# VH-VL binders against Type II restriction enzyme NspV (nspVR), part 39

Target 1, 219 residues: Type II restriction enzyme NspV (nspVR), of Nostoc sp. (p35677)
Amino acid sequence: TILTIEALRTEAAIFSAAESIHPEPLLYGVTDGKAVGTYIEQKFRLYLKEHYEFVQGNSASGIDFPGLLVDVKVTSIRQPQSSCPFKSARQKIFGLGYSLLIFVYDKIDNSTNRTATLNILHTIYVSAERTADFQMTRGIRNILANEGNKDDLIAFMSDRNLPVDEIEAGNVADEILRNPPMQGFLTISNALQWRLQYGRVIERAGQEDGILTVYRNNP
Key: E = the ipSAE of ESMFold2; O = the ipSAE of OpenDDE; V2 = 0.75 times the mean of E and O plus 0.25 times the DockQ between their complexes.

## First folded at step 20 (VH-VL; framework fv_roledumab)

Design r1 (from k6 with light chain S31N; at its last look DockQ between E and O 0.82; V2 from the best seeds 0.84)
Fold by ESMFold2, look of step 20:
Structure r1 (fold): chain C 219 residues (1-219), chain A 122 residues (1-122), chain B 107 residues (1-107)
Amino acid sequence: as target 1 above (219 residues)
Amino acid sequence: QVQLVESGGGVVQPGRSLRLSCTASGFTFSDYFMHWVRQAPAKGLEWVAVIWYDGSIKYYADSVKGRFTFSRDNSQDTLYLQLNSLRPEDTAVYYCARHPLRLGPSYAFDIWGQGTMVTVSS
Amino acid sequence: AIRMTQSPSSFSASTGDRVTITCRASQDIRNYVAWYQQKSGKAPKFLIYAASTLQSGVPSRFSGSGSGTDFTLTINSLQSEDFATYYCQQYYSTPFTFGQGTRVEIT
């Protein structure tokens, strides 16, 4: 069958439950978060490939499910963050341009058995329009609610160190006035690549439109 | 046709080195963990080493740790096992084996090569 | 390392016989057990994984059972092509280990 977003979410829940009870000897002693992330991403993709047809991501597409405009992120509960490619400063205001499926794990090593278990504590789907920066969109929406003008928006972007020049800031401010942004729920740090922080979407999953609890392990 | 083909075995003196190769065909090589397993003449099977699908992580049996080096080239669909400081007890047929990365039910070594013989004697 | 103790070491049997091979792990390994068949001069052939699940193409006369520490391979009606050596293997923890083998021989 053809993979849909609804099926993707359902299968991610099944995958999360099964992975959470699987002792894996090949993960024992692995401390590299990138290796753990790749393990989950590969295993999930291969799991889906057994049952579904979909366009698989590659280096050119930059996301895992380009036909669905969804990217998979895997992160530890200890520091729930990821990097992603910087495309433009506009992403902090209008969103990444794709949705996120986020696996949040706690890795439990058993030294007696020399195994590791990736306990998936949260699996969260964040719709594309909710992937903008929380503080940036909150401030902008507050300015608009108080009938602020273009100059107020430019001043705010400068105050928050948005990586834009004066011409870009003006263009973005005009776009905000024509197309007010939705409230975003990520924390996005300014860097050579975006650093996405997921603490807020973990807290708010199931409580906000477009931030869906796919799976939650409540010990 | 899914297959694994080992090569590089031979007769060598103790203390010498050999390099074994295993060439894969008929499947997406970079999706799999790969292993070496050996079998001494008229003896049972002994696991030797595993390598992750991307070559980043490796585990070795204690009997070969520090002497054997496992690597893979995913662009050539080939495994390599460098056998250094060979001992008579390393004499065996060496098999490469495929190990799927799969949710459940969990798999073991589903495809084996034909083996290549390594003999270490004076 | 997890020891896999396989018994018996050999079996003398005739076609049509029911053959039972036992494998005991030195610790709980859940169902992380595989069984292999090896004929003289050939590589092992994968039969069973997860203690009881037959690999595709394996005849239904083969079955596996067990969990925890005690595992069994059964060949219900032995055929002429089944005379071989059988190995159990744990893949729960590195180093992965095999039983010492059970040779099934013709009477």
Scores: ipSAE 0.791, ipTM 0.898, lowest interface PAE 0.8, mean pLDDT 92
Fold by OpenDDE, look of step 20:
Structure r1 (fold): chain C 219 residues (1-219), chain A 122 residues (1-122), chain B 107 residues (1-107)
Amino acid sequence: as target 1 above (219 residues)
Amino acid sequence: QVQLVESGGGVVQPGRSLRLSCTASGFTFSDYFMHWVRQAPAKGLEWVAVIWYDGSIKYYADSVKGRFTFSRDNSQDTLYLQLNSLRPEDTAVYYCARHPLRLGPSYAFDIWGQGTMVTVSS
Amino acid sequence: AIRMTQSPSSFSASTGDRVTITCRASQDIRNYVAWYQQKSGKAPKFLIYAASTLQSGVPSRFSGSGSGTDFTLTINSLQSEDFATYYCQQYYSTPFTFGQGTRVEIT
């Protein structure tokens, strides 16, 4: 069976529920968030591999499900952030070009039985068109709503210190005017070493078009 | 064919070292946790160590902590167990075993090697 | 460490017999139990996981049951190739531990 986006989301919900009640002895005492994240990603991928055919991501593709244009992100509810996925100014404005499947977990260690449980609190699907930066796109959209022109857009981008030269800024502005970006919901914190923040996505899941609640669980 | 093949066993004196290897074939090695389990002559099975699929995390039995070091090279589909400060009680057949990462309790040691014998004697 | 206590340590049986091996955990381990068969001079063979799920390729005469602390391996109608040593294992918590084994011998 070929993996589809719909199937991916469905399975993500099932996976989230199952994982939330699974005591894992090999996670007990593990404090490395990267290790925990990798565990969830690996486990989910392998789970899917048992039932579906799909193109697996690699270092070259940069995303976990290149055939579906979906990347998996895993973050702790205690620090709902990850490495910055943006590689260009255009991505910050127009989106990553791929969707995100985000697992938000709370890891609970049980010292009595020496196990750890990854309680998945949120599983969210963010459509590709919603993966742009929130403030950037909001600002751009406001400019456009206020009869802004190319110069206004270039000025705005400049003020935001986007890593683009003058020529690229012009090109981006032209593209914005031709195809205004949708409101993005990702947040990059420059102050926090360019970390991607998921707080807004978590809050807006199920309330905004393109931000889907795949799974939700109470702490 | 899914297969694990241990090597490196031998006869050594107490205090000496050995390095065991386990070579995997027939499956994606990096998808699996791997374990070492040993069995003393005419005795039962004793869990020794586990290593994560990427080698990032390792756990050891108390009986070998500080003496044994578990590692893996996924590019070579090979496990390594460095046995230091060997004791007579370490005498055993050493097995490597595959441990799938799956949902719930639906995973255990599903594939075993044939083992390699380590004898520690003065 | 969680102790897995098997019983009996050994017994004799005949082909066609129904045999039962028990394993008791020192604490609740849910259904995180596996069973292995080991023949003389050979590596253990995986039989059952999750206390009651047969590994693919294992004959249906093998069955596992139990949850919590008490677990059972049953061989319905023992065959000649089933004479071996059997081990239970918990993989609920580290260190992973095995029962002491049960040797099933031919009468």
Scores: ipSAE 0.889, ipTM 0.947, lowest interface PAE 0.6, mean pLDDT 95
ESMFold2 (binder alone), look of step 20: mean pLDDT 92; pTM 0.928

Design r2 (from m2 with light chain S31N; at its last look DockQ between E and O 0.85; V2 from the best seeds 0.84)
Fold by OpenDDE, look of step 20:
Parts: C-alpha cells; structure tokens; sequence
Structure r2 (fold): chain C 219 residues (1-219), chain A 122 residues (1-122), chain B 107 residues (1-107)
C-alpha cells in the first residue's frame, strides 16, 4: 500500500495514542531532547514502513517523506521549538515548500518502574502554505492591504534584515505582488539561535485552514 | 537471509581484555536496537547491554558497568563489545541479538547470533 | 531488577504431552514478556512476544498467556524437536532479565 498524506495523518494519530501509553525502558533517564525526538521520528517511520510503501528521506532530500513533501518535527511541550528549517528569505515569506507533521510530547519518567512514557499531547499537520513566518507574512499582508507597493515591500524586508541582496529583494517583492503569501503560522526566534517556535501552531491547530489537529491528548 | 555473526571470543587470563564483534546482514542494521546476552557454561541467559539504533544511548548490566563498552558502526553493520578487566565470572558464550523498534510490547529479541565463547581463567 | 521466577527448572515429558511452563515476575510488567527456546549448543530461538503473540514461523502448538505478574508457555502436543530449554524474559524495564530456564527432557 502506497503511503498518502491522509494515511500519514491517520497513522500519526494512531501512533500518538499508542505511544502515549507505552512505557519505554530505554528512554528512562534520557534527558537529551534530540535523542527523544529522533526516537519518535525513527519509531514512527519504522511503523509506517511495516505497512506502507514510500520514498524515505535522506540527507540529500532534507525531509522525512519527500514523496509526500512532508517533514516530521518532534518537540517537547516544555520547550516547543526545533532547529530552524528556513534556508532562504523566500521560505520565510512563502513557506518551506513542504508540510510539517509535528509531534508534541511530554516525557514522563517513572522511577519506580524505571520506564519513560512519551505522552503525545499534540500531533499537528501544518500545510506547506502555512509554514511561513507569522510576523513576516502578517506584515506583508498588512502592507498589501494598505495599498503598499514594491518599494514598501522592499523597505519592509530591509527593516527585517532578511538575508537577501537588493536584486533578490526586488524579485521577492515582485513575486509578493503577483502572488501574495498566505498567512504563515511558524515563528522564528532570532534571539533563541534561530529556532523554530511551535506555540502558535499548537494553539491554532483546528482553528485555521491548513493547520490540522491530527491528535490531541489532555494531560 | 537475516543473520548475526559473533566473533572475537577466546581464552584469556583475568584482568585481560577482549573485543567482540557482531556482524549483521540481510536487514537494515541501523533500524534496530542491539543487545548482548551471555550464557555461562550450563547456566541461564544473562542480559549484558543494549545500544540504540544510532549508538547514542547505551545501557549496561550492573555486573559489567565500568568494564564493558558497547559500540556500533552502522556503516559496517557491526557491533562491538570491548571487554576490559575480565573476570572468571565473565566466562560465557556471548550472543548478539536484534531488537526491533516497534510500538507497544510487540518487540523482543527476534534474531540471535550463534555466539562466541569467552573463557577467563588463570 | 525485576526477577523472573521460572518453574519448573526441569521435567520429563513424552511426545504428545501437554507441557506447561510458568514464569512469575516480581512486579507488574503488563505483557512485556517473551519466550525463547534453546537447544543444546545452539542460540536461543524467539518463540513468543507480548506474552501471547506467536512469532512468525513458530508452530501453532506453542502458545503464551498471562499479564501482570504470571505468565505461561504451553506446548499443546510435545514433538520430538521440542525437547530443549525454555526461557522467559521481561523487556519491561532495564536491566532486562530472564527466567532461570526450564529444561524439557524426554522420558
């Protein structure tokens, strides 16, 4: 069976529920968030691999499900952030070009049993067109709503210190005018070493088009 | 064919060291937890150590902590167990075993090697 | 560490017999129990996981049951190739631990 986006989301929900009640002895005492994230990602991938055919991501592709244009992100509810995937100013404005499947977990260690449970609190699917930066896109959209022109857009991008030269800024502005970006919901924190923040997508999941609640579990 | 092959066993004196290897074939090695389990002559099975699929996390039995070091090279589909400060009670057949990363309890040691014998005697 | 107490240590049986081996955990381990068969001079063979799920390729005469602390391996009709030592294992918590084994001998 070929993996589809719909199947991916369905299985993500099932995986989230199952994981939330699984005591994992090999996670007990593990405090490295990267290790925990990799665990969830690896486990989910392998789960899918048992049931579906799909093109697996690699270092070259940069995303976990290149055939579906979906990347998996895993973050703790205690610090809902990850490494910044944005590689260009255009991605910050128009989106990453791929969707995100985000697992938000709370790791609970049980010292009595020497096990750890990854309680998945949120599983969210963010469509590709919603993966742009929130403030950047909001600002751009406001400019456009206020009869802004190319100069206004270039000025705005300049004020935000986007990593683009003058020529590229012009090109991006032209593109914005032709195809205004949708409102993005990701947040890049420059103060936090350019990390991607998921607080907004967590709170807006199910309330905004393109931000889907795949799974929710109350603590 | 899914297979694990241990090597490196031998006869050594107490206090000496050995390095065991386990070579995997027939499956994606980096997808699995791997374990060492040992069995003393005419005795039962004793869990020794586990290493994560990427080698990032390791756990050891108390009986070998501080003396044994578990590692893996996924590019070569090989496990390594460095046995230091060997004791007579370490005498055993050492098995490597595959452990799938699956949901819930639907995993265990599904594939075992043939084992390699380590004898520690004066 | 979680102790797995296996019983009996050994017994004799005949081909065709119904054989039952028990394993008791020192604490609740849900169904995180596996069973292995080991023949003389050979590596253990995987039989059952999740207390009651039969590994692919294992004959249906083998079955497992139990949850919590008490677990059972059953061979409904013992065959000549089944004479071996059997081990239960918990993989609920580290260190992973095995029962002491049950040797099934031919009468």
Amino acid sequence: as target 1 above (219 residues)
Amino acid sequence: QVQLVESGGGVVQPGRSLRLSCTASGFTFSDYFMHWVRQAPAKGLEWVAVIWYDGSIKYYADSVKGRFTFSRDNSQDTLYLQLNSLRPEDTAVYYCARHPLRMGPYNAFDIWGQGTMVTVSS
Amino acid sequence: AIRMTQSPSSFSASTGDRVTITCRASQDIRNYVAWYQQKSGKAPKFLIYAASTLQSGVPSRFSGSGSGTDFTLTINSLQSEDFATYYCQQYYSTPFTFGQGTRVEIT
Scores: ipSAE 0.897, ipTM 0.953, lowest interface PAE 0.5, mean pLDDT 95
Fold by ESMFold2, look of step 20:
Structure r2 (fold): chain C 219 residues (1-219), chain A 122 residues (1-122), chain B 107 residues (1-107)
Amino acid sequence: as target 1 above (219 residues)
Amino acid sequence: QVQLVESGGGVVQPGRSLRLSCTASGFTFSDYFMHWVRQAPAKGLEWVAVIWYDGSIKYYADSVKGRFTFSRDNSQDTLYLQLNSLRPEDTAVYYCARHPLRMGPYNAFDIWGQGTMVTVSS
Amino acid sequence: AIRMTQSPSSFSASTGDRVTITCRASQDIRNYVAWYQQKSGKAPKFLIYAASTLQSGVPSRFSGSGSGTDFTLTINSLQSEDFATYYCQQYYSTPFTFGQGTRVEIT
């Protein structure tokens, strides 16, 4: 059986429900968010591998499901954010180039049993075209709605410190006029890499096209 | 074809050190938690330690904590257990064991090596 | 640590007999119980996990049951290769612990 996006979302919901009630001794006392993230990513991938055929990626240098153009992100509810490699400044406008499947957990340690449970509060699928930066796309779409020109777009990119040179800015502005971007719903900021902030997609999941609630825990 | 092979056991005096190895074959080594379990002569099984599939996290039994160090080299499909400050009560056959990372039904130790004998004696 | 207490310590049986081994945990461990068979001079062999799920390749005469604190391994119609020591194990909480073993011996 070949893995589809529909199957991926269905299986992510099943996985999220199962993990939310699974006491795991090997997670007890683990506070490193990267370790929790790789645990979920690895466990989910191995679960899918039992039943599906798909091209596997790796977490270090690519995306998890390159055949579907989906990457898995795992984050704590406390500050729901991730890093990802910078590929192009255009990602803030047109999206990352792939979709996101986001597991948002609250880790509950039981000191009596010395186990931990990853309560998955939200599992969200964000379509690739919605993975652009909210403020950047809102400003661009407003300029276009007010019949702005290429120079208006270039000025806006400059005002927002988009990391492009003059030639690339012109090319991006031409591309915007030819193919206006959709409204993005991430917050994408610079650190050492892109920092993707998920607060808005958590809030709006199930309320916007392309931002789908895959699973929601009823605490 | 799936196989774990321990080595490095021997006879040593109390206070000395040994390093045990476990070499895996026939499966994707980096997908698995790995454990050491020991069995003293004519006694039952005692869990010793676990290491995460990427080597990042380790847990030890209280009886060996501070004296034993577990590591893995995923490029060589090999586990290492450094046994320091050995005591007579550490005398046992030492097994490595494979532990799947699996959504239910949750497995325990599905594949074991044949063991290597450590004897700590004056 | 969670104690696993097996009963009986030994059991004398003949081929064709039904053998029942019990294991009690000192606290609720849900179904995080495995059973192993160990023959003299050999490594343990994995039989059952999740209290009742038979590992692939294990004969169907083996079965497991239980949840919480009380668990049972049953061998229906004992065969000559089944004379061995059997261990239960909890993997609910570190340190993982084993029962003391039950030796199934020839009458």
Scores: ipSAE 0.773, ipTM 0.889, lowest interface PAE 0.9, mean pLDDT 92
ESMFold2 (binder alone), look of step 20: mean pLDDT 93; pTM 0.941

Design r3 (from q2 with heavy chain G107S; at its last look DockQ between E and O 0.91; V2 from the best seeds 0.84)
Fold by OpenDDE, look of step 20:
Structure r3 (fold): chain C 219 residues (1-219), chain A 122 residues (1-122), chain B 107 residues (1-107)
Amino acid sequence: as target 1 above (219 residues)
Amino acid sequence: QVQLVESGGGVVQPGRSLRLSCTASGFTFSDYFMHWVRQAPAKGLEWVAVIWYDGSIKYYADSVKGRFTFSRDNSQDTLYLQLNSLRPEDTAVYYCARHPLRLGPYSAFDIWGQGTMVTVSS
Amino acid sequence: AIRMTQSPSSFSASTGDRVTITCRASQDIRNYVAWYQQKSGKAPKFLIYAASTLQSGVPSRFSGSGSGTDFTLTINSLQSEDFATYYCQQYYSTPFTFGQGTRVEIT
């Protein structure tokens, strides 16, 4: 069976529920968030691999499900952030070009049993068109709503210190005017070493078009 | 064919060291937890150690902590168990075993090697 | 560490017999129990996981049951190739532990 986006989301919900009640002895005492994240990603991938055919991501593709244009992100509810996926100014404005499947977990260690449970609190699907930066796109959209022109957009981008030269800024502005970006919901914190913040998508899941609640659980 | 093959066993004196290897074939090695389990002559099975699929996390039995070191090279599909400060009680057949990463309790040691014998005697 | 206590340690049986091996955990381990068969001079063979799920390729005469602390391996109609030592294992918590084994011998 070929993996589809719909199937991916469905399975993500099932996976989330199952994982939330699984005591994992091999996670007990593990405090490395990267290790925990990798565990969830690996486990989910292998789970899917048992039932579906799909193109697996690699270092070259940069995303977990290149055939579906979906990347998996895993973050702790205690620090709902991850490495910045943005590689260009255009991505910050127009989106990553791929969707995000985000697992938000709370890891609970049980010292009595020497097990750890990854309680999945949120599983969210963010459509590709919603993966742009919130403030950037909001600002751009406001400019456009206020009869802004190319110069206004270039000025705005400049003020935000986007890593683009003058020529690229012009090109981006032209593209914005031709095809205004949708409101993005990701947040990049430059102050926090360019970390991607998921607080907004967690809050807005199910309330905004393109931000889907795949799974939700109580702490 | 899915297969695990242990090697490196031998006869050594107490206090000496050995390095065991386990070579995997027929499956994606990096998708699996791997374990070492040993069995003393005419005795039962004793879990020794586990290593994560990427080698990032390891757990050891108390009986071998501080003496044994578990590692893996996924590019070579090989496990390594460095046995230091060997004791007579370490005498056993050492098995490597595959452990799938699956949901819930739906995995255990599904594939075993044939083992390699380690004898520690003065 | 969680102790797995098997019973009996050994017994004799005949082909066609229904045999039962028990394993008791020192604490609740849900259904995180596996069973293995080991023939003389050979590596253990994976039989059952999740207390009651048969590994693919294992004959249906093998079955597992139990949850919590008490677990059972049953061989319905023992065959000549089934004479071996059987081990239960918990993989609920580290260190992973095995029962002491049950040797099933031919009468």
Scores: ipSAE 0.900, ipTM 0.955, lowest interface PAE 0.5, mean pLDDT 95
Fold by ESMFold2, look of step 20:
Structure r3 (fold): chain C 219 residues (1-219), chain A 122 residues (1-122), chain B 107 residues (1-107)
Amino acid sequence: as target 1 above (219 residues)
Amino acid sequence: QVQLVESGGGVVQPGRSLRLSCTASGFTFSDYFMHWVRQAPAKGLEWVAVIWYDGSIKYYADSVKGRFTFSRDNSQDTLYLQLNSLRPEDTAVYYCARHPLRLGPYSAFDIWGQGTMVTVSS
Amino acid sequence: AIRMTQSPSSFSASTGDRVTITCRASQDIRNYVAWYQQKSGKAPKFLIYAASTLQSGVPSRFSGSGSGTDFTLTINSLQSEDFATYYCQQYYSTPFTFGQGTRVEIT
């Protein structure tokens, strides 16, 4: 069976529920969030591989499901963020170029049993057109709604410290005028790598087109 | 053919060291946790250690902590167990075993090597 | 560490007999139990995981049951190739531990 985005979302929900109820002895005492994230990503990929066919990602492709243009992100509810490769400042305006499937966990160790519980609280699908920065796209969309021109867009990008030079800023402004961006819902912090912050997509899942609740574990 | 092959066993004096190897073939080695399990002559099975699929995290039985070091080289599909400060009670057949990453309880040691004998004797 | 206690330690049986081996955990381990068969001079062979799920290629005369602390391995009609030592194992918590083994011998 060929993996589709619909199947991916369905299986992510099933995986999230199953992972949440099974103690994890090999995660006991693990404090490194990168290790926990890689564990969930690897386990989910192997879960799918048992009965689906898909192109698998690697370090060179940069995303987990290149055939679907979906990347998997795993983050703690306590600080819901991830790193991702910086490719262009345009990503803050037009999106990452791929969709996100985000697992949000809370990990609790039980020292009596020497086990860990990996409770998946949210699993969220963010369509590619919604992966741009919220404040950047809100500001740009307001400028356009108020009859803003190229100069207004360049000034806004400068005010927001978008990492572009003058030539690039002009090119991006021209592109915005030709193809106005949709409202994005990530917070993308500048760093050596993009830091993607997921607080808003957790809050808005199920309330915005392209921000889908795949799974939610109610308290 | 899915296969694990241990090597490096032998007869050594107490206090000496050995390095065991386990070579994997027929499967994607980096998808699996790997374990060492040992069995003293005419005795039961004793779990020794586990290593994560990427080698980043390791757990050891109390009987070997501080003396044994588990590592893996995923580019060579090979496990290593460094046995230092060997004692007579370390005398055993040493097996490597494969442990799949599966949901919940649906995973145990599904493939074992044939074992390599370590004898620690004066 | 979680202790796994097997009973009996040895058992004499004839071909065709129904053999039941029990394994008791020192605490609740849900169904994180595996069973292995080991013949003289060979590595253990994987039979059952999740207390009751038979590994592919294992004869249907083998079955497992139990949850919590008490588990059983049953061989419904013992065959000549089934004379071996059987081990239960918990994988609920590190260190993973095995029962002491049950040797099934021909009468």
Scores: ipSAE 0.740, ipTM 0.866, lowest interface PAE 1.1, mean pLDDT 91
ESMFold2 (binder alone), look of step 20: mean pLDDT 91; pTM 0.927

